# Designs tried in a protein design chat: VHH binders against q84jc2. Part 35

Target 1, 232 residues: q84jc2
Amino acid sequence: MSKMRNLVEEKFLEFYESWVIQLELYLHQLLIAHNNNTMSETELRHLISKLTTHHKAYYTAKWAAIREDVLAFFGSVWLNPLENACSWLTGWKPSMVFRMVDRLRKSRVVLVEAQVKKLEELRVKTKFDEQKIEREMERYQVAMADRKMVELARLGCHVGGESVMVVEAAVRGLSMGLEKMVKAADCVRLKTLKGILDILTPPQCVEFLAAAATFQVQLRRWGNRRHYVTHS

## First folded at step 1 (VHH)

Design f1i (framework vhh_ozoralizumab_d1)
Fold by ESMFold2-Fast, scan of step 1:
Structure f1i (fold): chain B 232 residues (1-232), chain A 124 residues (1-124)
Amino acid sequence: as target 1 above (232 residues)
Amino acid sequence: EVQLVESGGGLVQPGGSLRLSCAASGFTFSDYWMYWVRQAPGKGLEWVSEINTGGSITKYPDSVKGRFTISRDNAKNTLYLQMNSLRPEDTAVYYCAKESYGLWYDTPSGFDYRGQGTLVTVSS
């Protein structure tokens, strides 16, 4: 049977569907800007600003929703199975965006040596921050099997006001720990995105954002058409 | 326009109590986490407390935990801070702030639109 959606899941599903539609419209504008190469730097900066504001709106909505129900973001109902399979701590894996950056080396708008060096430094820093979060998640998962948590789970089999309150407090504590970890991962995502955009010129930013948005949109389309998914 | 107006500060002796209020306008108060932050003379901003949209979740640093209580009244668009067992180290200008998560923030928690503040002086 299908799982019944709670209010947080329903509200975020509506938000996410609208957010993706707007992303596709921005992707269209990015592709026009990239293909025609006729826009001024002021016009390109304006377009880049629209995309960064759009991503900021996503994280604002996500963090509000996570405070109410962080578990909704693990195996999300607004994502298809392929999108969920490619998820790392409720979102994209920060180091993956450097594969989009590598495409810029084959672009008509070439990277200068100083940019290549800064991007490599950012890549190393991003991978370090990513690994630190992975170690924290491993510790969190092990801590869920802690003796105290096992004892609380056993107490949850007994119906009573005090035991119910103790179990509720423990579950709230687990959710707060996950919320902190998801927000830490999202901060690495935002720092990585900002770092890349700060290093790149406006035309290169447009190429990068177009590549990233294309990947996100196509991954969603492939997952919605399951014959593109292979399990072997 | 977004406005936050703090009140309730004053001079109090060590061990005393004060209740701060923040009147919010120009935004949907019930949609935002709210914060109290303070700045002691010659020092940087220090986070003092936070409260979720519905008031069910509150958080404090160890320096004030057990002494300060944050609360909110969404019907009145008002945030409160009850301060008990005040210490000389609590002397600061106290600011009300709403939740903000900028794309460029280097921390998960942020705040913006702090008001003019209200001065709390703890001395004998």
Scores: ipSAE 0.000, ipTM 0.130, lowest interface PAE 13.1, mean pLDDT 80

Design f1j (framework vhh_ozoralizumab_d1)
Fold by ESMFold2-Fast, scan of step 1:
Parts: sequence; structure tokens; C-alpha cells
Structure f1j (fold): chain B 232 residues (1-232), chain A 125 residues (1-125)
Amino acid sequence: as target 1 above (232 residues)
Amino acid sequence: EVQLVESGGGLVQPGGSLRLSCAASGFTFSDYWMYWVRQAPGKGLEWVSEINTGGSITKYPDSVKGRFTISRDNAKNTLYLQMNSLRPEDTAVYYCARGYDSLFEYTSPYYFDYRGQGTLVTVSS
């Protein structure tokens, strides 16, 4: 069992490192597009498509990995401690992206009233879905604590095949419940991302995606440095 | 209305010095990380310097480290850039920029939510 989990962690670490390198390359393209203002709408849409495809590839790989070992995503070895500290149910908290959307209201790129209304409706729905998942996770954690107490008491007194059977059943039950909740959280993330991109114009999408990618890349960079106040 | 107004640019000889100023209005200046960024002719934006809300943390790329000094006066809502030992490659339009408000009090040097109109610095003999 432990060997299978180690393999999942190793494979996803390799995937994630490559995925982040490609995200940094896309971030450079987004920043050039945002700062130059010389790209056509077709070119901007193509760039946005590359980013959305890249994010879809992440969730495809993640869902394959959590089918094998969802626990690998709680305290992930491919994330530094700062990235892990900032995680909400194995990823970014959906409502946090609206902080990046709020910058568009304060920047030189003007959101029209119809967009502001649609974004507010999406924000309210996202927070509602998020809170529903948080309530479910709290119930799960309470149930998990009760289950662990029962398992701890029983496993202390059993040997051989009985201990193996109890451990396997417990781990399977825990993993299935967590997998369901992680997928629910990821569905909220994807619906929120798609909703924002559907509401925004291509230049606004580029600015939003640049903000999101910059945050992700810099959070990783800062977490990998011994002290955030140290320069170089 | 958020406004950032740069001043202090001009023509200077190689080895010379210039001091840039940026007057901020329309927001609580002391709540934001501030940046200087530049754009040389035919090139993209380059991060030049950053400073935290209180002025205790400053950062520079190797290209200007030891030559440029960023500072701020929160009482006057003003950002400064002291540029020494100027080189022809420092020729650029210099922009004052406001950092993105982050949940983690961290702002990317490559991304800002507002910038001024810029001030031209030409280093030529």
C-alpha cells in the first residue's frame, strides 16, 4: 500500500514540476500581451485557450492521481510549506479569485455595469457552493475522528489478518469520502474560472489570468526562499 | 480617482545622477507596496525596484542593485527613486506603480494594478 502511494506521489511531483515550468512560460506571454496592447482579438483568444487547456490538464492529472491516493494531496510533497499552508481542500479557495477580479474595477480596464452584475451573481453563488462544501467537510472530520477512535481502540488488540482487514476497510472509506469532497471543490473551482472568463472580454481575461498565474508562481517562489525579506 | 504622477526625468550624462518623484493621490498610499518599472525603447516592461508599506523592505534586480535607491514618504504620499552611476542602458520611460492588494501582503514585481504616465530618462553623452 505504502509503495503504491509513494509511486503516485513521485509521478505527480514530476508532472507538477513540468506543469509549473509551462505555467511560467504562459505567464511571460500573458504579461507581454497585457503590457504591449498590440495583439489582435484572435491572438488573445488563442493565448487564453492555451491557459484554459493548461488548467484542464492539471485537473485531469489530479483526478487520476486522487483515484489512486487522495491522501497524497493533503500535505502534498510537490508543494512547499507556504503553498500547503495556503491550500483549501487541496487547492486554491474559489472565492479568493474575486480579489483578482476586483482589481479590474480599479485598473484602467473598465468593467461595464452588465459585467459587474454578472460577476457579483457568480461571486455569491461561488461563496454559497464553497460554504456548502465547508459544512460537509466539517461533518466528515467529526465522523473521521469518531472512526479513528474506534479503529485505534480495536487495532491495539488485533494481529495478522484481522488488523490488515480493518486497516484496509478504514483507509478505503476515508479515501472515498475525501475523493468525493476534493472533486466537489475542484468542480466549484472550474465553474468559477469558466464563469469569470465567460463574463470578461479577451483583454480583461489576459489581465485576470496574468494576475492568477503571477500569484501562483510568486507564492511558490517566496515559499522556496528561506526568508521572504531576503533578496537574491 | 487613483492618480500617480511622475517627475524628475531628463537628459543626463553617463555616470550622472537623477532623482525621480511620484505623487500619489486617490487612495491610502501607506497601505500599498510601491514599484518603479521602466520600458526601454523597443523593449517590454522591466521591474526596477520595490518597497513595502512602511519602507523597511526594499528590493532590486542585479542590473540596478547598488546604484538605485527606492524610498517613500507616507506623510507626503510620495515615492522616490535615486539613480546614481547612470548608464546608457538605463535609458527608458520610468513608471511609478501601485502593487496589487494581496491576502498575503505580497505583491509580484512583474504585476501591478495601477501605473502613472511615466517620466523619460535619457542617458547620453
Scores: ipSAE 0.000, ipTM 0.102, lowest interface PAE 17.7, mean pLDDT 80

Design f1k (framework vhh_ozoralizumab_d1)
Fold by ESMFold2-Fast, scan of step 1:
Structure f1k (fold): chain B 232 residues (1-232), chain A 124 residues (1-124)
Amino acid sequence: as target 1 above (232 residues)
Amino acid sequence: EVQLVESGGGLVQPGGSLRLSCAASGFTFSDYWMYWVRQAPGKGLEWVSEINTGGSITKYPDSVKGRFTISRDNAKNTLYLQMNSLRPEDTAVYYCATDSYEYILGTYSEFDYRGQGTLVTVSS
């Protein structure tokens, strides 16, 4: 498992570093589009599509990797300590993106009443889905800490092939459970992102995506700087 | 190929009851959260219920809470919606949906549904 875990971690680290570099390039394009006001609706939709495809590529790679080793995503080696500390079930917390939406309201961007209503309905639904995932994860952790972990620890004290096989099967079952939880959380993330983009106009989508990408890039840079300052 | 086939809709008087069913195929039904969503004539999709993999967690919006009950039978790959105390505003096409990996990568849709839905009309 450790050998396969190391390989999964190495491959995803390489993928993620490349993915973040491309995200920064897309962020640059989003900021140019937002500041120029000269791009056509077709050009804006094309740029939004590039970002959407880029995020889909991330989840495609992630779900392939978690099928091999989901535990690599709990305390990821490709994230700095600050990024890991801000992680909710191996990624961003879905409801946090509504902070970026609130910025659109406060920046004097005109959101029509119908958009405000739909965004509020989506916010409520997102919080609801998020809380369901949290409760399911808590129940999973309680089950692991009580009966399953006690049984696993007991069997692990026995020396023999039969005991080893039973322990390995139990660990595989626990990992499959975590994989399903992570995928459920990622589904809420994707639905939230898509929902927002469906409600917003192309110029508003560009501003929203720029705000989200800026936050992600700055969090990574902030975490890298703070690590050197505190040596934590 | 993921398929969801809804049934059980029909015409019912206000205050009446209906039970909707959704037959699922093409995926491991017991591994996925399931949803009921509806679309009233001339309106957008509205989420009306959801259920976790084991059926122990169910959720509803205030508009249907206390009147609708979602349930599932993992042995039969079937999702149900028991609708009681129906109101004219419950008139809609009802769809069942899932969080399947295949649907989400293929589309960013908030609710993935593959069936044609089942029409519920609440009218005198």
Scores: ipSAE 0.000, ipTM 0.162, lowest interface PAE 11.9, mean pLDDT 79

Design f1l (framework vhh_ozoralizumab_d1)
Fold by ESMFold2-Fast, scan of step 1:
Structure f1l (fold): chain B 232 residues (1-232), chain A 125 residues (1-125)
Amino acid sequence: as target 1 above (232 residues)
Amino acid sequence: EVQLVESGGGLVQPGGSLRLSCAASGFTFSDYWMYWVRQAPGKGLEWVSEINTGGSITKYPDSVKGRFTISRDNAKNTLYLQMNSLRPEDTAVYYCAKPDYFLSYYEGSTAFDIRGQGTLVTVSS
């Protein structure tokens, strides 16, 4: 069946395209800061603040949008197929950012023992929170096959105001459940990001954020290249 | 979109001075390091100056060090190059450039995003 973009999808597509363009501009600033030792700690902290504010703006817009239509985020029209295939509960998988952290061990800015210990503790906590949410999502999906849902599907075949109203209430309840789960996943993402930035020095934060943004931008570009379709 | 418009070039005698200007638009000028690069007839691009976002840090190659001064006015979105003690070998088209950080990352060296037509500086009698 053909699916048309709804208003929430159209509005968020416009927002996301602008948000990604600004992310690329911030990535450019992170890369110059990484390759130039002339920036002061104050200048580096300002740049880090711009990136954290930018990510906060994304979640502010996302949470407003999911309140209106959470299902738009489980088949995002603003993401290419590769980005959608790599998504975990409407976004990046929190534990994956520690792969960017692993690169800091080979960097000019050396991680001290205390930082390594704190990052390991955060990694373990993040994986635990991630697994908890996966179990919640599994329970949610199983609940869709509950006897009550089967009965509601049968009732929805009747022509009448009462049956329509009951089905609408059930669909609203399902959407509220998904919204809570998406917000829980986003909270783990934000806690993980904040935790890493709190442990790292400003030069290490710049390197970490540059690695994360480079991966995000590159994944988008790889997926977009799949549209290289020409007629011979 | 992104525009960089260079001006202030001209014909000048050896030992003379010129001040080049670059009017920037279509991006947040104060967020970028800026560069002046030049291209002499029949030669490649040569980096001649760079300046950080706030204007506190500047760098020059030995060929122009002590003779050229880069500066910026973030309120006016304008980049300047003050050129003193000009020599015939300074004859070139001068370009204002913002960095292409994305390309720089892949190349491992600074790549310049040149948008304008440049301004011609001729040092001759």
Scores: ipSAE 0.000, ipTM 0.137, lowest interface PAE 16.9, mean pLDDT 82

Design f1m (framework vhh_ozoralizumab_d1)
Fold by ESMFold2-Fast, scan of step 1:
Structure f1m (fold): chain B 232 residues (1-232), chain A 125 residues (1-125)
Amino acid sequence: as target 1 above (232 residues)
Amino acid sequence: EVQLVESGGGLVQPGGSLRLSCAASGFTFSDYWMYWVRQAPGKGLEWVSEINTGGSITKYPDSVKGRFTISRDNAKNTLYLQMNSLRPEDTAVYYCAREDLYTYFSGSPEYFQHRGQGTLVTVSS
C-alpha cells in the first residue's frame, strides 16, 4: 500500500471534497430561506429534506469506507489540521450542536416551552451516550495496550508464519473494535441531529442547519488559511 | 421494506445443541454486517455474535465464545447461529439484527433499528 494515500483514502477524499462543495451550496440556500421569511412550509421542508439526505449520504459513504479501513478516519487526509484537532471519534462531538440550539432561544424564532423541555431531555441523553462511548474508548485503549505488549513479546520469540498470523489477528481485532466505536459515535451524531430536527419547526430547522453548516464551513476555511502545516 | 425472520428455537436439555436461522429480505444481504442478540426473561438485550459482509470476521462475548458459531450464506440471504453446549442461562428470545445507520454498539443491542420478531430458546432439564 502507498505511504501517501491508500485507495480508501483517495476515494473518500474525492467524495468529501464534492460533499463539502454541495454543503456550501445548501448553506447558501438555507441563508436565503432564513433571511427571506416568505418561503412556504412545503418549500422549507423540501430544503430540510435535502440537507438530511446530504448528511445521510455522508454517513453511508463513511460506513462503507470504515468497513474497508477504519484507520483512514483517525488523522484523516481529507481534513485540514484544525478540523482534525476538533474531531471527537472521527467526527463532530454530538453535544456541541446544543450550543447552536441555544442560539435559537436568543433568535427571532422563539422556542415554546414543550420544545425547550424536549431539547433538554435530548441534551441529557446525548451527554449520557457520549460518556458511554468514552468509557468504551478507554476500555479498548487499555485492551489494545495489553494485547500489543503480549503481541510484541510473542513476535520476539516467533518469526515467520506464527508472527504473521499473530499480527494479522491483532490488526483485525483493532479494526473491528475501532469500527464499532466509530459507528456508535456516528449513531449518537445521527440520533442527536434527527432528534433536534424532529423537535424544531421548519423555520427553526432552517436556522439550526444554517448555523451548523456555517460553523463547519468556517472551521474548514479558517484551518485552510494557515501558512504552514504543524499539528500535534 | 427490511424483513428478518428467525426460526429454529425450541426446548433443549442442558448440554444440547440448536441451530437458529434468519431469513432476510428487502435489502442486499451481502452488503451488511449481521448480528445475533438475545433477551433473557426479566433482563435486557445482550449481544451474542456478529459477522462481517463476507463471513471472514466473527466476534463473540466471553459468555458464548467457544460454544456458539455465527455464519452466513449470502446466496440464500440467510444468517445462522449454531449453539452447542447449551446452559440454562442461555434461555432467551434470540433476535437476528442488521447493521445500519442506527447501530449503536455491541453493549447496547436496544439501538438496533432492524431486528426480527425473535425465536424462543428454552434450556431446561
Scores: ipSAE 0.000, ipTM 0.118, lowest interface PAE 15.9, mean pLDDT 80

Design f1n (framework vhh_ozoralizumab_d1)
Fold by ESMFold2-Fast, scan of step 1:
Structure f1n (fold): chain B 232 residues (1-232), chain A 125 residues (1-125)
Amino acid sequence: as target 1 above (232 residues)
Amino acid sequence: EVQLVESGGGLVQPGGSLRLSCAASGFTFSDYWMYWVRQAPGKGLEWVSEINTGGSITKYPDSVKGRFTISRDNAKNTLYLQMNSLRPEDTAVYYCAKDTGFYELYLSSPGMDVRGQGTLVTVSS
């Protein structure tokens, strides 16, 4: 006997499955481009544009879904437990993307000094923005324990339609605060991604995007393999 | 009106020390996390330290960790940065910044009145 999922969860699950399949196809194209030196700079820029558009499509769909039900993104049903465990405010932690950038130091296509300096400046700004969001989240969690929230929790223990309505209004207010914070975190993610791509050459962008997509796809496969082993 | 006034900058030799101060007014200083940020010539803003409301939690990037110490005196509405073992790379204009209670996507937005006018630190020779 299964219970029906929330409509937002069902719709986003369908979207996400399709989005991941397309990401794997793009990853295949990135790996071909990276291993074969026959593609022109124009062709590489076109491939990078397809990946950038693909990521923007994810955030467009996510923000539409969060407007309806932000809590669906905390412990998402379309992600396996490993993917959920590696999440920071419903997505990848912005500063950790620089681990993918660090792989470029071991590449034949080495970073010039000017690029290294700009990437370090971006890393520092990203870390500052990230920590500012963490302070906001901490304040949000502390505010849960204030006198008004404690009173609302107490009212929620009583049987009655009026108590239920008051609690629902409070939960809606809390959800709006979470939506703002998640969108702020996603803005840092998008600005960090754009900043890296603006600093790197097209071949370096392809290598970076291939590394990021490989990690995302492999993390999903590792988590799904655990699920299969557990239920087999 | 929120005011932050930085002071204590100057010229110092490598290996030297300086203590920066930030005088805060126009808000309840003890209710806010505070930051030090710096901008080197030709570079963007860099975060250098943060401190919680009571002074019990402090954080630093690896570039200054072990050399810089942030502190606050809530009775005097003053934020401090003790800088030791200074390097030429520490040359910058230093700003104190008040947490706004809201997320900001960029450090270099025109929040100058909240960040103050800055104090110049030059490490040379």
Scores: ipSAE 0.000, ipTM 0.096, lowest interface PAE 16.3, mean pLDDT 79

Design f1o (framework vhh_ozoralizumab_d1)
Fold by ESMFold2-Fast, scan of step 1:
Structure f1o (fold): chain B 232 residues (1-232), chain A 125 residues (1-125)
Amino acid sequence: as target 1 above (232 residues)
Amino acid sequence: EVQLVESGGGLVQPGGSLRLSCAASGFTFSDYWMYWVRQAPGKGLEWVSEINTGGSITKYPDSVKGRFTISRDNAKNTLYLQMNSLRPEDTAVYYCARELPSYDYFLTGSYFDPRGQGTLVTVSS
């Protein structure tokens, strides 16, 4: 009976805007901590905990929203076109965070050999998990093009009547498959984030989280400042 | 401590009906999505139904759609499963389960937590 799509988008837009503002505030704290060697290890652990709690809050809100309308997360209205273009299954691509870890290897931050090995093992595992999800999405897309779905799409081109209800029922059914895939992708994201933070020392965690938050904030700003280009 | 207590199972003939209940305690029931899952003898857990916090959204697999109805009474902290047109293949132990927070799901690999003893449903002549 209820169509929750517009309400889900509206509520998540409100949530996301406030969540990003808080992320920017945490980014400032991370940059201060990184540039000043005045914070104790206990203070750094507390700051890292604030960031992990903040990310957990995002996934808690997201999973509540996708249960009601997973399609809101494909081409999200709370993201600009550049942010949407860079998304992989409704969020950041897990293996991309290892590029930020690679920056730590190129900096003056000293990673011990044991950390380098564990990070490489985690990177390989993350890539493997991504590939499994990508194969699942390919199977889903192929199933969408089968004879029954093609026939339903043709029927759905008619306005009003029973054809509209049949299409709505099919979309609701297909949304369950997408919900499972989004949750699987988010599970890989959370495992990857936790894995990296478990391997790194508190100062290294601060540098990593600062790099990740900087990229997310800058990507949003770049997309909001996009310009129009005339073809010649 | 979180507790879920299932009841209402029994022996019923094919085509019959049963109503299962789950009494929840130890958490804010109205804040959680709830599930019914079942396990047939010698088989793994199978998802049967789910319901959102307010009861406005329900989901079912095709195997039970149109025959089973999940509902909840947040004032009584109780979850229900109305089972109609029962078939021999519906024979299983039925469990009540709550949604796991996103963090717990990522740690355990499971998005629901069956805490109860279950209630046996046998569909036979």
Scores: ipSAE 0.005, ipTM 0.273, lowest interface PAE 10.8, mean pLDDT 82

Design f1p (framework vhh_ozoralizumab_d1)
Fold by ESMFold2-Fast, scan of step 1:
Structure f1p (fold): chain B 232 residues (1-232), chain A 125 residues (1-125)
Amino acid sequence: as target 1 above (232 residues)
Amino acid sequence: EVQLVESGGGLVQPGGSLRLSCAASGFTFSDYWMYWVRQAPGKGLEWVSEINTGGSITKYPDSVKGRFTISRDNAKNTLYLQMNSLRPEDTAVYYCAKGEDYYSLFPYSSSFDYRGQGTLVTVSS
């Protein structure tokens, strides 16, 4: 069975494909910087800035798109099934990036005790913010099944009259609620990313961003090939 | 055509040392992460070590950490594995492997494209 794409889905698919191509180009630059210990702090900061700007561009485009059709982001057509299976509220799960932080084991640059403490504090805060959003989503899902919403759904079976307008208003309210929740989740993502980058040194930021971009690119490749992750 | 040729394997007693070499050709060696992987008789492939393009980053599983050292000479297109304090359980065919274009955070994630024919390491008394 084919499914028609709406205009929001078509526009965001075009944007996302271009965005991923540019991410791969930035990943090459991050890998060069990661493997070349002669780059100046100014050069590293410039590269980190390009990556943060690139991620901000993604959220700018996403928030414009969800204002038009938030449901396009639940089961995204621009993501393969593996990418969709790994999504948490339309994107990456914030606490999972700390797994990438735990892999920062560059021999020349190591995490100092003060950084480890700050990263653990950020991890705890991120998990708390995630749980708060998960509780809000649960309450949203329960509210969708309350007696009033069930009654409005029954009325929606009628094709004319006042009941159609009441059901349309309810559906609009549900979409606005989802938009607010997606934006709340994206705010946790952006706060977590900023928090990590604020704690890390420029060489560590490059290593972290390279790890994150590598995972994103590889996950897309694995899903496109329907490849099983195995011992190499 | 990509070619990886391993050498340096042999019979060694427990506690002994061996140095493996891998001669690479057919690609720009200095642009790729390189790996050592092994396969013991009747078992699957096991990741042993990885090294970045410049040699500044190396990774090892706990089973060989502190005993094995990976290194590379980009001028000679050669990868090395120094193996110390060898144990009977290190007995395996050791393969040199070429990484994919991107840095891999997950060494067990099929992060290499090609591997050589292997060199046999037997650790027994």
Scores: ipSAE 0.000, ipTM 0.109, lowest interface PAE 17.6, mean pLDDT 80

Design f1q (framework vhh_ozoralizumab_d1)
Fold by ESMFold2-Fast, scan of step 1:
Structure f1q (fold): chain B 232 residues (1-232), chain A 125 residues (1-125)
Amino acid sequence: as target 1 above (232 residues)
Amino acid sequence: EVQLVESGGGLVQPGGSLRLSCAASGFTFSDYWMYWVRQAPGKGLEWVSEINTGGSITKYPDSVKGRFTISRDNAKNTLYLQMNSLRPEDTAVYYCARDFTEYLYGSYEPGFDYRGQGTLVTVSS
């Protein structure tokens, strides 16, 4: 059982490395599509679908892993320190994608008024969803400082087998709370991503996905290049 | 079936007080954080208070802090909002709401997963 707990981080690290390699391959395809102008709408939709499926595969693997050990995702050994410093509740902050869309609009992506209105409505809703989850995290932090937890810490594990069982039950309860919160954050991420892709045209979706993948890949490369020698 | 039923609203003059109640049924009330939210005519929903499972922790926005007090009676499955020093801008339909934590997968409304029918509070002379 202890071996299974120790293996969650290693198993997800292996998954994540493969997932990032495939993301870089999809980024290459997105950049070709961006400069091509000869790809049909059907071909662009197929490429967008591949990226969407790829992101859904990440959350499928993540939710399987957090069911076994949600705390692994708050320590994320598969991420470098820069990636971890930029995370919000074990992943990207949903509202950040609207900043990416705004940057694209200022460079070369032209949106019609109807799209601008829908994106603004989605942005407002996403920010309210984020605030709700942030309040939930505050509640979780308060619950960890709850009187029961303080009493369990004072009791210690030296009183006998019944103390170990009580501590295990409390830890399971806390892990379930964290799992629900992480899944809530991930649901907002997936809903926000789908919402943006539903509003944008296929060429605009390619631009957005290329910008997002470039940011993710470059953040990892920048963090790795500037990694201090403390990590051998 | 989850039900939240608010009561205690009415007409009061500025500076007056009201106490709202919310009767909860169809779920284990003591397992959930609870909220009061309000909606003024022609405005969006505004969060006005929240309370933890045991009633020891409460939060308020600056707009009502020091004037409103949220409390709960888990034995009666009832949530309360004591409103003092009421102002015309407090005029709204007040809703009791249950925290979303229990049903997050695929079902997401900001602030809560269930709310009641509401109770109208009018502050005017």
Scores: ipSAE 0.000, ipTM 0.123, lowest interface PAE 14.3, mean pLDDT 79

Design f1r (framework vhh_ozoralizumab_d1)
Fold by ESMFold2-Fast, scan of step 1:
Structure f1r (fold): chain B 232 residues (1-232), chain A 125 residues (1-125)
Amino acid sequence: as target 1 above (232 residues)
Amino acid sequence: EVQLVESGGGLVQPGGSLRLSCAASGFTFSDYWMYWVRQAPGKGLEWVSEINTGGSITKYPDSVKGRFTISRDNAKNTLYLQMNSLRPEDTAVYYCAKSGEYLFYDLTSSEFDYRGQGTLVTVSS
């Protein structure tokens, strides 16, 4: 099982490093499009499509990996400590992207009233969905402290065939519960991203995606630049 | 009750054009991405085009890019597909579909949900 977890971590680390490199390349294209203002609407839509496909590829790879080892996504080895500290249920907190949307209200391409109303409705819905997931996670944590779990932990200290099988079944149940919650959180992320892009015009989508990618890339760079003391 | 009703299919010669329509009801049409998908006899479903809620973003596979145009009229709850330069390999039943919703309850819908009954497009001499 430990060797299988190491393989999942190794494979996803390799995937994630390539995915981030490609994100940086797309970010450069988004910044050029935003600054030069010479791209046609068709060219902007094509660029937006590349970014949405790129994010879909991430979730496809993630869901395959969590099916094998969801715990790899809690304290991920492919993320630095700052990135891990900023994670909410194995990824970005959906409501945080509305801070990037708020920047668009002060951009040179002003949001129209109908867009502002739809974005506010989406923001409220997203926050409501986040709170539902947070309540489920609290219930999960309470269940972990349940007397039955304490009993199973004590039983696990006795290495016998039936005791080992009972503990393994309990651990599998816990992992399945976490997988369900992670997928629910990812669904809120995807719905929020899709909802924002659906409301915005192509130039506004480019500005939004550039802001989001810039934050993600800079957070990684800030965390990687910190100086570690290896001596206690 | 969610309903999607496709129309506009028919027999057309190679190089010809057709415009498909999809009348949507039973849901807030302007809140959903819409799709056209097709199925040739004895084959699986093939994605043909997609459009966002406001119509500002459209996407096509290379097989139809430059020949097909998806559009929507949110005031009329109607989705369109303009098909130009039709080829025999475009022969299929064309379906209108809306994006599926992933549910909090660990039930996930297909990306294409509430597909209609379809409209047949035949491209032959």
Scores: ipSAE 0.000, ipTM 0.112, lowest interface PAE 16.7, mean pLDDT 79

